# VH-VL binders against Rho GTPase-activating protein gacT (gacT), part 6

Target 1, 189 residues: Rho GTPase-activating protein gacT (gacT), of Dictyostelium discoideum (Social amoeba) (q54nl0r163to351)
Amino acid sequence: VPLTQVPCRAGSNVPIIIEKLIDHIERTSLNSEGLFRIPGVDLTINQYIKLFDNGEDVDVSPIEPYTAAGLLKRFFRDLPVFVPQSINKRVVSLFIDEEGKKKPVDMEILSNLRVLVHQLPTVHFEVMQELTNLLGKLMSRSDQNKMTISNIAICLVPTLNCVPAIVTYSIQMHDFFYNEVFPQHHLYY

## First folded at step 16 (VH-VL; from si7 with light chain D95E)

Design sl7
Fold by OpenDDE, look of step 16:
Structure sl7 (fold): chain C 189 residues (1-189), chain A 121 residues (1-121), chain B 110 residues (1-110)
Amino acid sequence: as target 1 above (189 residues)
Amino acid sequence: QVQLVESGGGVVQPGRSLRLSCAASGFTFSSYSMYWVRQAPGKGLEWVAYISWDGSDKYYADSVKGRFTISRDNSKNTLYLQMNSLRTEDTAVYYCARVDEYEIGYYFDLWGQGTLVTVSS
Amino acid sequence: QSALTQPASVSGSPGQSITISCTGTSSDVGSYNYVSWYQQHPGKAPKLMIYDVSDRPSGVSNRFSGSKSGNTASLTISGLQSEDEADYYCSSYTEDYTYVFGGGTKLTVL
């Protein structure tokens, strides 16, 4: 099911399942070592997926950390498209020149990346914002949970089937990507 | 020029140790995850070990786990593979390869020329 | 982990098109768009030919193309030339947070 067709609560563009899981993980699981790396219980994940697919009001509070994380990953994996390929390709073009050589990363490139992130469909953008916010919080506790940016990247970027830069910079520069105002002249690519 | 150059290969007896090096040049080494991939004579490619760009994560193939150690020195632009308790089945050309897992994508876009490790009695 | 499944060998005449298949599972090829293809001539290092299923690095001939359907990725080489004779390996990211390679395919140009 496309992300835009997943049920949302009134006043929110983020699907209910994502809101519930992010909230649950944030409250209960941020200190769990290897969160998103260590697999949860597949049977339980499948059961919850079915409940959500049936439109049931699901209580996620009983779900243990790794299963909750696994459920969230499964949700994204099962999406037809989270980041459009057109966006992925344009992102790559920011970092690589016409000869295929990687450019030195500067604020111009990152600013352009920010613009591309904001060109995601509204629901996708808001979901990315919430997800990367969660992952930023997770990363901030890496001393305990061992989820460094590299660990997070190898776990979540493939799940989203996107260019790594979209996720890694969204996590590490979250305020820049989601909270700062765009100058009008930068809105035109 | 962007390149990777392996060294340290040679002939050793079973049970001995060998240390491989991979020297990177022409690019920002610390921005790339690095991998060792080996190829036995006349055989296919086999993933051996992984280290993240910042060295925080390491993974090993089951066949080498507990015997091999991957490491890197970003200040020297060098990747290492410490191989202990070598076995005859470890005989292979060992390649180092880079992956830009932080920004670009999940594929090996640069390979070294390889260094041959021969384990024989 | 088990290797991706490739045909041991394929052959074609100059000018023809050939396709090499790479079959994985829902835990690798079927789940991720991180499929890549590598060309290896005898005594040489692998060279990246295709990445992200169908993208081509700069400098790689447009005769090389990639696609994916389900758990099977494919490399197509059109206008086959003698220089294309080599071993070809597919690779995919996996749920184990590593990469897996195919067994390799020897391409012979007749």
Scores: ipSAE 0.913, ipTM 0.948, lowest interface PAE 0.4, mean pLDDT 95
Fold by ESMFold2, fold request of step 19:
Structure sl7 (fold): chain C 189 residues (1-189), chain A 121 residues (1-121), chain B 110 residues (1-110)
Amino acid sequence: as target 1 above (189 residues)
Amino acid sequence: QVQLVESGGGVVQPGRSLRLSCAASGFTFSSYSMYWVRQAPGKGLEWVAYISWDGSDKYYADSVKGRFTISRDNSKNTLYLQMNSLRTEDTAVYYCARVDEYEIGYYFDLWGQGTLVTVSS
Amino acid sequence: QSALTQPASVSGSPGQSITISCTGTSSDVGSYNYVSWYQQHPGKAPKLMIYDVSDRPSGVSNRFSGSKSGNTASLTISGLQSEDEADYYCSSYTEDYTYVFGGGTKLTVL
């Protein structure tokens, strides 16, 4: 189902399933070794997916850490699109020149990447903001959970089916992308 | 010139060790995660080992776990594969290949020419 | 290590179009848009021809195109030329956080 059609609470642009799962993971799971890498229980994930699909007010509090992380990943895997392909192609052009050579990253490239992130549809932007905020907290505890940025880049980022820079820089420079005043927000529909 | 060049292949007996090197030039080696991928004679491609761009994470195919060790020295732009307790089924051309899962994507845009490892009695 | 399913061989005449299929599962091709295709001439290293399902690297002819539907990706080569005779491998990212390759397809130009 398209992300814009997933139920949200009134006054929120973040789907209820995402809010519940992120809140649960943040409260219970950030010190779990291998979170997002170690698989949860697929049968349980499938059961909860059906409950959310039926529109139930699902209680996520009993879900163990690896299954909660797996459910969040399954949500993104099942989206038809999270990052529009037009944005993915423009991001690639920031990092690769016309000869196919990767450019050295500088603040001009990163500022242009920020412009493209802010061109995401509102629900997509806010979901990305919330997800990358959670992943930043996870990464900050990598001494305990072993989830370095490199582990996140191989275990979770691929599920989003987008150019990794959109996510990895959002995690590592979250304030730059989401908390600074940015006048170009949604300038290009 | 952007390239990867493997070396260290040869003919060895089963149970022996061999160390492969992969020299990178013409690009920022430390920005790329690296794979060793092998191809047995007349067969397809099989990944063997992975190391992240900063060396913090390493993963191995089940067939080589405990016998092979991947490493890198970013100051020398060099990737290594230490192969211990070699078996005849390890006979293959060994390629190094790069991926940039931090910025670009999940594909191997550059491969070395390979180095042949033959394990036989 | 599992392999993606490719036909063992395909053939075509110069100037024709051919398509090579690559069938995986919902744990790889079906879930990830990180499908790539590699051309390998005898005795040579693989060369990237297509990445992210359908994108061409700089310097790869526009005769090469890619697509996917469900669990199956496809490489199409139009205007077939003798230089296209090679082995072709597909690859996909997997939920095991590694890559899986197809078994390879030998393309013969008649």
Scores: ipSAE 0.785, ipTM 0.895, lowest interface PAE 0.7, mean pLDDT 91
Fold by OpenDDE, fold request of step 19:
Structure sl7 (fold): chain C 189 residues (1-189), chain A 121 residues (1-121), chain B 110 residues (1-110)
Amino acid sequence: as target 1 above (189 residues)
Amino acid sequence: QVQLVESGGGVVQPGRSLRLSCAASGFTFSSYSMYWVRQAPGKGLEWVAYISWDGSDKYYADSVKGRFTISRDNSKNTLYLQMNSLRTEDTAVYYCARVDEYEIGYYFDLWGQGTLVTVSS
Amino acid sequence: QSALTQPASVSGSPGQSITISCTGTSSDVGSYNYVSWYQQHPGKAPKLMIYDVSDRPSGVSNRFSGSKSGNTASLTISGLQSEDEADYYCSSYTEDYTYVFGGGTKLTVL
């Protein structure tokens, strides 16, 4: 089911399942070592997926950390498209020169990346914002949970089927990407 | 010129140790995750070890776990593979390869020429 | 960490088009668009030919193309040339947070 067709609460563009799981994980699971890497219980994950698919009012409070994280990953994995390929391709083009070589990353590139992230469909953008906010909080506790930016990247970026820069910079420069106003001189597209 | 150059290969007996090096040049080494991939004579490619761009994370194939150690020195643009308790089945050409998992994608866009490790009695 | 399945060998005449298949599972090829193809000439290092299923690096001939359907990725080489004779390996990211390679395909140009 496309992300835009997943049920949302009144006044929110973020699917209920995402809101509930992110809230639950943030409150209960951020200190769990290997969160999003260590697998949860597949049977439980499948059961909850069915409940959500049936439109039931699901209580996620009983879900243990790794299963909750696994459920969140499963949700994204099962999406037909989270980040459109057109955006993925455009993002890559920001970092590669005409000869196909990696460019030195500067604020112009990052500003353009920000623009592209904001071109995500509304629901996708808001979900990305909340997800990367969660992952930023997770990363900030990497001394305990061992979920460094690299560890988070290899676990979540493939799950989202997107260009790494979209996720890594959304996590590491979250305020810049989601909270700051666009200056006129940083709009190149 | 962008390149990776492996060194340290040779002939050793089973149970011995060997240390491989991979020298990077022509690019920002610290921006790339690095991998060791090996190829036994006449066989295919096998993933061996991974180290993140900043060295914070390391992972190994089950076949080498507990015996091999991957490391890197970003100040020297060098990747290492310490191979202990070598076995005959470790005989292979060992390649270092880079992946820009930080920004670009999940594929090996640059490989070294490889260095041959032969483990035999 | 089972290897992806490739045909052991394929052959074609100059000018022909050939296709090499790479079959994985729902845990690798079927789940991710991180399939890549590498060309390896005898005694040489692998060279990236295709990445992200169908993208081509700069400098790689447009005779090389990639696609994917279900758990099977494919490399197509059109206008076959003698220089294309080599081993070809597919690769995919996996749910184990690693990469897996195919067994390799030897391409002979007749």
Scores: ipSAE 0.928, ipTM 0.956, lowest interface PAE 0.4, mean pLDDT 95
Fold by ESMFold2, fold request of step 19:
Structure sl7 (fold): chain C 189 residues (1-189), chain A 121 residues (1-121), chain B 110 residues (1-110)
Amino acid sequence: as target 1 above (189 residues)
Amino acid sequence: QVQLVESGGGVVQPGRSLRLSCAASGFTFSSYSMYWVRQAPGKGLEWVAYISWDGSDKYYADSVKGRFTISRDNSKNTLYLQMNSLRTEDTAVYYCARVDEYEIGYYFDLWGQGTLVTVSS
Amino acid sequence: QSALTQPASVSGSPGQSITISCTGTSSDVGSYNYVSWYQQHPGKAPKLMIYDVSDRPSGVSNRFSGSKSGNTASLTISGLQSEDEADYYCSSYTEDYTYVFGGGTKLTVL
């Protein structure tokens, strides 16, 4: 099902399932070693997916950390698209020149990436903002949970099926991407 | 002149050790995660070991866990594979390959020429 | 390490088009758009031909194209040339946070 068709609370652009899972993980799970890397219980994940798909009011509070993280990953894995391919291709063009060589990253590239992130549809943008905010909190406790940016890049980011820079820089420079004021969205080509 | 060059292959008896090196040139080595991928004679490709761009994460295929150790020295632009307790089944050409999972994606855009390791009695 | 399923060989005449299949599971090809194709000539290292299912690196001919449907990815080579004769490997990212490769397909240009 398209992300824009997933139910939201009135006045919210974040799907209920995402809102509940992120809140639950943030309150209970950020110190869990290997969160998002260690798999949860597939049978339980499948059962909760069926409950959400049936439109039920699902209580996520009993879900243990690894299964909650796994359920969140499964949600993204099952989306038909999270980041439109047109945005993915434009992001690649920021980092790779016409000869196929990778450009050194600088603030011009990062500012252009920020513009492209803000061109996501509203629901997609707000979900990305909430997800990368959670992942920033997770990474800040990596001494305890062992979830460094490199672990996140190999175990979670791939489930989003997008160019990694969209996510990795959103995690590490969250304020720059989501909280700083910058000129009205300007199209970079 | 962007390249990876493996070295350290040779013929050894089972139970012995070898150390492979992979020298990187023409690019920022520390921005790339690295894999060792091997190819047994007449067979396909098999990943062996992974190390993240900053060396903070390492993973091994089940067939080599406890015997092989991957490492890197970003100041020397060099990747290493320490291979202990070698078995006949480890006979292969060993390639190093790079991936930029931080910025670009999940594919190997550059491979070395390979170095042959032969384990035989 | 399990392998993606590829045909052992495929052949075609110069100028024809051929397609090589790569079948995986919902844990790899079916869930990830990180499917790649590598060309390997005898005695040489693999060379990236296709990434992200269908994208070509700079310098790779548009005779090479890729697609995916369900758990199966495909590499199509149009306008076959003698230099296309090589082994071709697919790969996919997996839920084990690693890569899986296909067993390889030998392409013969008749």
Scores: ipSAE 0.743, ipTM 0.883, lowest interface PAE 0.8, mean pLDDT 91

Design sl7
Fold by ESMFold2, look of step 17:
Structure sl7 (fold): chain C 189 residues (1-189), chain A 121 residues (1-121), chain B 110 residues (1-110)
Amino acid sequence: as target 1 above (189 residues)
Amino acid sequence: QVQLVESGGGVVQPGRSLRLSCAASGFTFSSYSMYWVRQAPGKGLEWVAYISWDGSDKYYADSVKGRFTISRDNSKNTLYLQMNSLRTEDTAVYYCARVDEYEIGYYFDLWGQGTLVTVSS
Amino acid sequence: QSALTQPASVSGSPGQSITISCTGTSSDVGSYNYVSWYQQHPGKAPKLMIYDVSDRPSGVSNRFSGSKSGNTASLTISGLQSEDEADYYCSSYTEDYTYVFGGGTKLTVL
């Protein structure tokens, strides 16, 4: 099922499953060591996937941390596409010159990356915003949970099947990407 | 020129140690995570050890955990692999390879030429 | 480490197209678009030919193309040339948060 077809509450562009899982993880799981790296219980993940697929009003509160994180990752893994490949290719072009050499990152590159992030479809953009906000909170507690930006880049970002810069810079510079006034995208301020 | 050059390979008896080095030049070494990948004679490729770009995270294949230690010195643009308690099954060409999982993706765009480690009695 | 399944060898005549398969599982090729292909001539280091399933690095001929379907990735070499004779390895990211490689395919140009 395309992301744009996943059920949302009225007035929201973030799917109900994502809202519930992110809220649950934020409330209960941010200090869990190895969150998103340590696997959850596959049987439980499969059971909850079936409940969400049936359109049921699912209570996620009893889900333990690693299974909740695993369920969120499974949701993204099962999407046909989260970041369109046309956007992925244009992002690579920001960081790699015509000779194949990596450019040193600067604010011009980051501003152009922000343009491309704002070209995501609305649901995809808002899901990325919510996910990377959660991951920023996770990273800020890395002394307890051990989920540094490098661990996030190897454990969670690959599940999104996108160029890592889209996610890693969204995590580390969240305000720049999502909260500052941006002329090429309509944001509420 | 952008390159990786391994050194420190040789012939050694089981139970001994070797330290491999990988010298980087022509690029910003501290922007890249590094892998050691080995290839036994006539066999395929097998990852051995990983270190993140700033050295904060390290991971090892099960076959080498507790025996091998990966490290880096970003001020010297050098990657290291300390190989202790060597076994005959560690015999391989050892490559260093770079990845930029922070910005670019999950592939090895640059490899060294490799250094041969032979463990035999 | 598990290995991705590749044919041990493949051959073709100059000018033909050949395809090398790389079969994994839903835990690697099936779930991740991070499939890459490496060319290795005898005694030399691997060279990246394809990344992200189908993308070519700068300087790699457009005769090389990649694709995947389900748990199987494919490397296609069109207009086969003698210098294409080498070993080819696929690689995929995996649910264990690292890489697995294929066992390699020896391409012989007749």
Scores: ipSAE 0.760, ipTM 0.882, lowest interface PAE 0.8, mean pLDDT 90
Fold by ESMFold2, fold request of step 19:
Structure sl7 (fold): chain C 189 residues (1-189), chain A 121 residues (1-121), chain B 110 residues (1-110)
Amino acid sequence: as target 1 above (189 residues)
Amino acid sequence: QVQLVESGGGVVQPGRSLRLSCAASGFTFSSYSMYWVRQAPGKGLEWVAYISWDGSDKYYADSVKGRFTISRDNSKNTLYLQMNSLRTEDTAVYYCARVDEYEIGYYFDLWGQGTLVTVSS
Amino acid sequence: QSALTQPASVSGSPGQSITISCTGTSSDVGSYNYVSWYQQHPGKAPKLMIYDVSDRPSGVSNRFSGSKSGNTASLTISGLQSEDEADYYCSSYTEDYTYVFGGGTKLTVL
């Protein structure tokens, strides 16, 4: 199912499954060693996916940390598209020149990346904002949970099927990407 | 010139050790995660060991865990593979290869020429 | 370490098109858009030809194209030339947070 067709509460652009899982993980799981790297229980993940797919009001509070993280990853893995390929290709062009060489990163490149992130469809933009906010909190506790930015880039970011810079810089510079006002920031219509 | 150059291969007996080096030049080495990938004679490619761009994360194939150690020195632009307790099945050409998992994607855009390790009596 | 399934060999005449298949599972090719193809001439290092399923690095001929459907990725080489004779390997990111490679396909240009 396309992300825009996943059920949301009235007045929200974040799917109910994502909202519940991120809230649960944030409240219970950020100090868990290897969160998002250590697999959850596949049978339990499959069970919850069926409950959400049936439109049921699912209580996520009993779900243990690794299974909750696994369920969140599975949701993104099963999306047909999270980041449109047109945006992915434009992001690559910011970082790689016509000769195929990687450019030195500066604030001009990062500002242009921010513009492209704000061109995501509204639901996709708000989901990315919520996800990368959670991942920033996870990374800030990496001395306990061992989830460094490099670990997140290897274990979680590939599930999103997008160019990593979209996610890694959103995590590392979350305020710049989502809280600063600039001329081309995301406009709600 | 953007390149990776492996060295330290040779012929050794089972149970012995070797240390491989991979020298990087012409690019910002510290921006790239690194893999050692090996190819046994007449066989396909097999990843061996991984180290993240800042050295904070390391992973090994099950066939080499406990015997091989990957490391890097970003100030010297050099990647290392310490290979202990070598077995005949470790005989292969060993390549180093780079990936930029932080910005670009999940593919190896640059490989070294390889260094041959032969483990035999 | 499991391997992606490729045909052992493929052949074609100069000027023709050929396709090399690469079949994995839902834990790699089926779930991730991080499929790449490498060309390896005898005695040489692998060279990246296709990344992200269908994208070409600078300097790679547009005769090389990639696609995927379900658990199977494909490399198509059009207008075969003698220099295309080489081994070709596919690769995919996996749920184990590493890479899996195909067993390789020897392309012979007749």
Scores: ipSAE 0.763, ipTM 0.889, lowest interface PAE 0.8, mean pLDDT 91
Fold by OpenDDE, look of step 17:
Structure sl7 (fold): chain C 189 residues (1-189), chain A 121 residues (1-121), chain B 110 residues (1-110)
Amino acid sequence: as target 1 above (189 residues)
Amino acid sequence: QVQLVESGGGVVQPGRSLRLSCAASGFTFSSYSMYWVRQAPGKGLEWVAYISWDGSDKYYADSVKGRFTISRDNSKNTLYLQMNSLRTEDTAVYYCARVDEYEIGYYFDLWGQGTLVTVSS
Amino acid sequence: QSALTQPASVSGSPGQSITISCTGTSSDVGSYNYVSWYQQHPGKAPKLMIYDVSDRPSGVSNRFSGSKSGNTASLTISGLQSEDEADYYCSSYTEDYTYVFGGGTKLTVL
């Protein structure tokens, strides 16, 4: 089911399942070592997927940390598309020159990346914002949970099936990507 | 010039140890995850080991787990593979390869020339 | 970790178009768009020809193209030339946070 067809609460563009799981993980699971890396219980994940698919009002409070994280990953994995391929291709082009060599990363490149992230469909953009906010909080506790940016990237980037830069910089520069006003002189097309 | 250069290969008896090195140049080494991939004579490519760009994460193929150790020194632009308890089936050309899993994508865009490891009694 | 399935060999005449298949599972090729193809000449290191299913690195001939349907990725080489004779390997990211290679395909130009 496309992301835009997943049920949302009134006044929110973020699917209910995402809101519930992000809230639950944020409150209960941020100190869990290897969160999103260590697999949860597949049977439980499958059961909750069925409940959500049936449109039931699901209580996620009893879900243990790794299963909750696994359920969130499963949701994204099962999406037909989260980041459009057109966006992925354009992001890659920001980091590679005409000779195919990687460019030194500067604020111009990152500003252009920000523009591309904001070109995501509204629901996709808001979900990315919430997800990367959660992952930023997770990363901030890497001393306890061992989820460095490297570990987070290797677990989540493939799940989202997108160019890594979209996720890694969204996490590490979250305020720049989602909370700062766009200066007109930093918009490149 | 952007390149990877493997070294440390040679002939060794079963049960012995060998340490391979991969020297990177022409690019920001610390921005890339690194892999070891091997190829037995006349056979296909086999994934061996992975280390993330900052060294915080490591993964191994089941065939080498517990025997091989991957590491890196970003200050020296060098990747290492410590191979212990070598077996005859470890005989292969060993390649180092880079992947930009932080920015660009999941593919091996740069390979070394390889170094031959022969395990024989 | 089982290898992706490729035909052992394919052949074609100069100027022809050939296709090499790479069949995986829902845990690799079917789940991700991280399929890449590598060309290897005898005694040489592999060279990246296609990445992200269908993207081509700079310097690689536009005669090489890639696609994917379900659990099967495909490499197509059009206008076959003698220099294309080589081994070709597909690769995919997996759910186990690793990569898997195909068994390789030997391409012979007749």
Scores: ipSAE 0.675, ipTM 0.880, lowest interface PAE 0.7, mean pLDDT 93
Fold by OpenDDE, fold request of step 19:
Structure sl7 (fold): chain C 189 residues (1-189), chain A 121 residues (1-121), chain B 110 residues (1-110)
Amino acid sequence: as target 1 above (189 residues)
Amino acid sequence: QVQLVESGGGVVQPGRSLRLSCAASGFTFSSYSMYWVRQAPGKGLEWVAYISWDGSDKYYADSVKGRFTISRDNSKNTLYLQMNSLRTEDTAVYYCARVDEYEIGYYFDLWGQGTLVTVSS
Amino acid sequence: QSALTQPASVSGSPGQSITISCTGTSSDVGSYNYVSWYQQHPGKAPKLMIYDVSDRPSGVSNRFSGSKSGNTASLTISGLQSEDEADYYCSSYTEDYTYVFGGGTKLTVL
């Protein structure tokens, strides 16, 4: 089911399942070592997926940390498209020159990346914002949970099936990407 | 010139140790995750070990866990593979390869020419 | 993680088009668009030919193309040349947070 067709609460563009799981994980699971890396219980994940698919009002409070994280990952994995390929390709083009070589990353590139992230469909953009906010909080506790930016990246970026820069910079420069007003000179060319 | 150059291969007896090195040049080494991939004679490619761009994370294939240790020195642009308790089945050409998992994508866009490790009695 | 399944060998005449299949599972090829293809000549290191299922690196001939359907990725080589004779390996990211390779396909140009 496309992300835009997943049920949302009145007044919100974020699917209910995402809101519930992000809230639950943030409150209960951020200190868990290897969160999103260590697999949860597949049987439980499958059971909850069925409940959500049936449109039931699901209580996620009983779910243990790794299973909750696994359920969130499963949701994204099962999406037909989270980041459109057109945006993925344009993002890569920001970092690679005409000869196919990696360019030095500067604020111009990051500003253009910001513009492209904001070109995501509304629901996709808001979900990315909430997810990367959660992952930023997770990363901030890496001394305890061992979820460094590299560890988070290898777990979540492939799950989202997108260019890594979209996620890694959204996590590490979250305020810049989602909480600041666009200056007039930061337009995609 | 952008390149990876492996060294340290040779002939050793089972149970012995060997240390491989991979020297990077022509690019920002610290921006790339590094992998060791090996290829037994006449066989296919097998992932061996992973280390993140900053060295904070390491992972190993089950076949080498507890025996091999991957490390890197970004100040020297060098990747290492310490191989202990070597077995005959470890005989292979060992390649180092880079992946830009931070920004660009999940594929091996640069490989070294490999170094041969032969474990035999 | 078990290797991806490739045909052991394929052959074609110069100018023909051939396709190499790479079959995985829902834990690798079926779940991610991180499928890549590598060409390896005898005694040489692998060379990236295709990444992200269908993207081609700079300098790689447009005779090489990639696609994916379900759990199977495919490499197509059009206008076959003698220099294309080599081993070809597919690779995919996996749910184990690393990469798996296919068993390899030997391409012979007749």
Scores: ipSAE 0.928, ipTM 0.956, lowest interface PAE 0.4, mean pLDDT 95

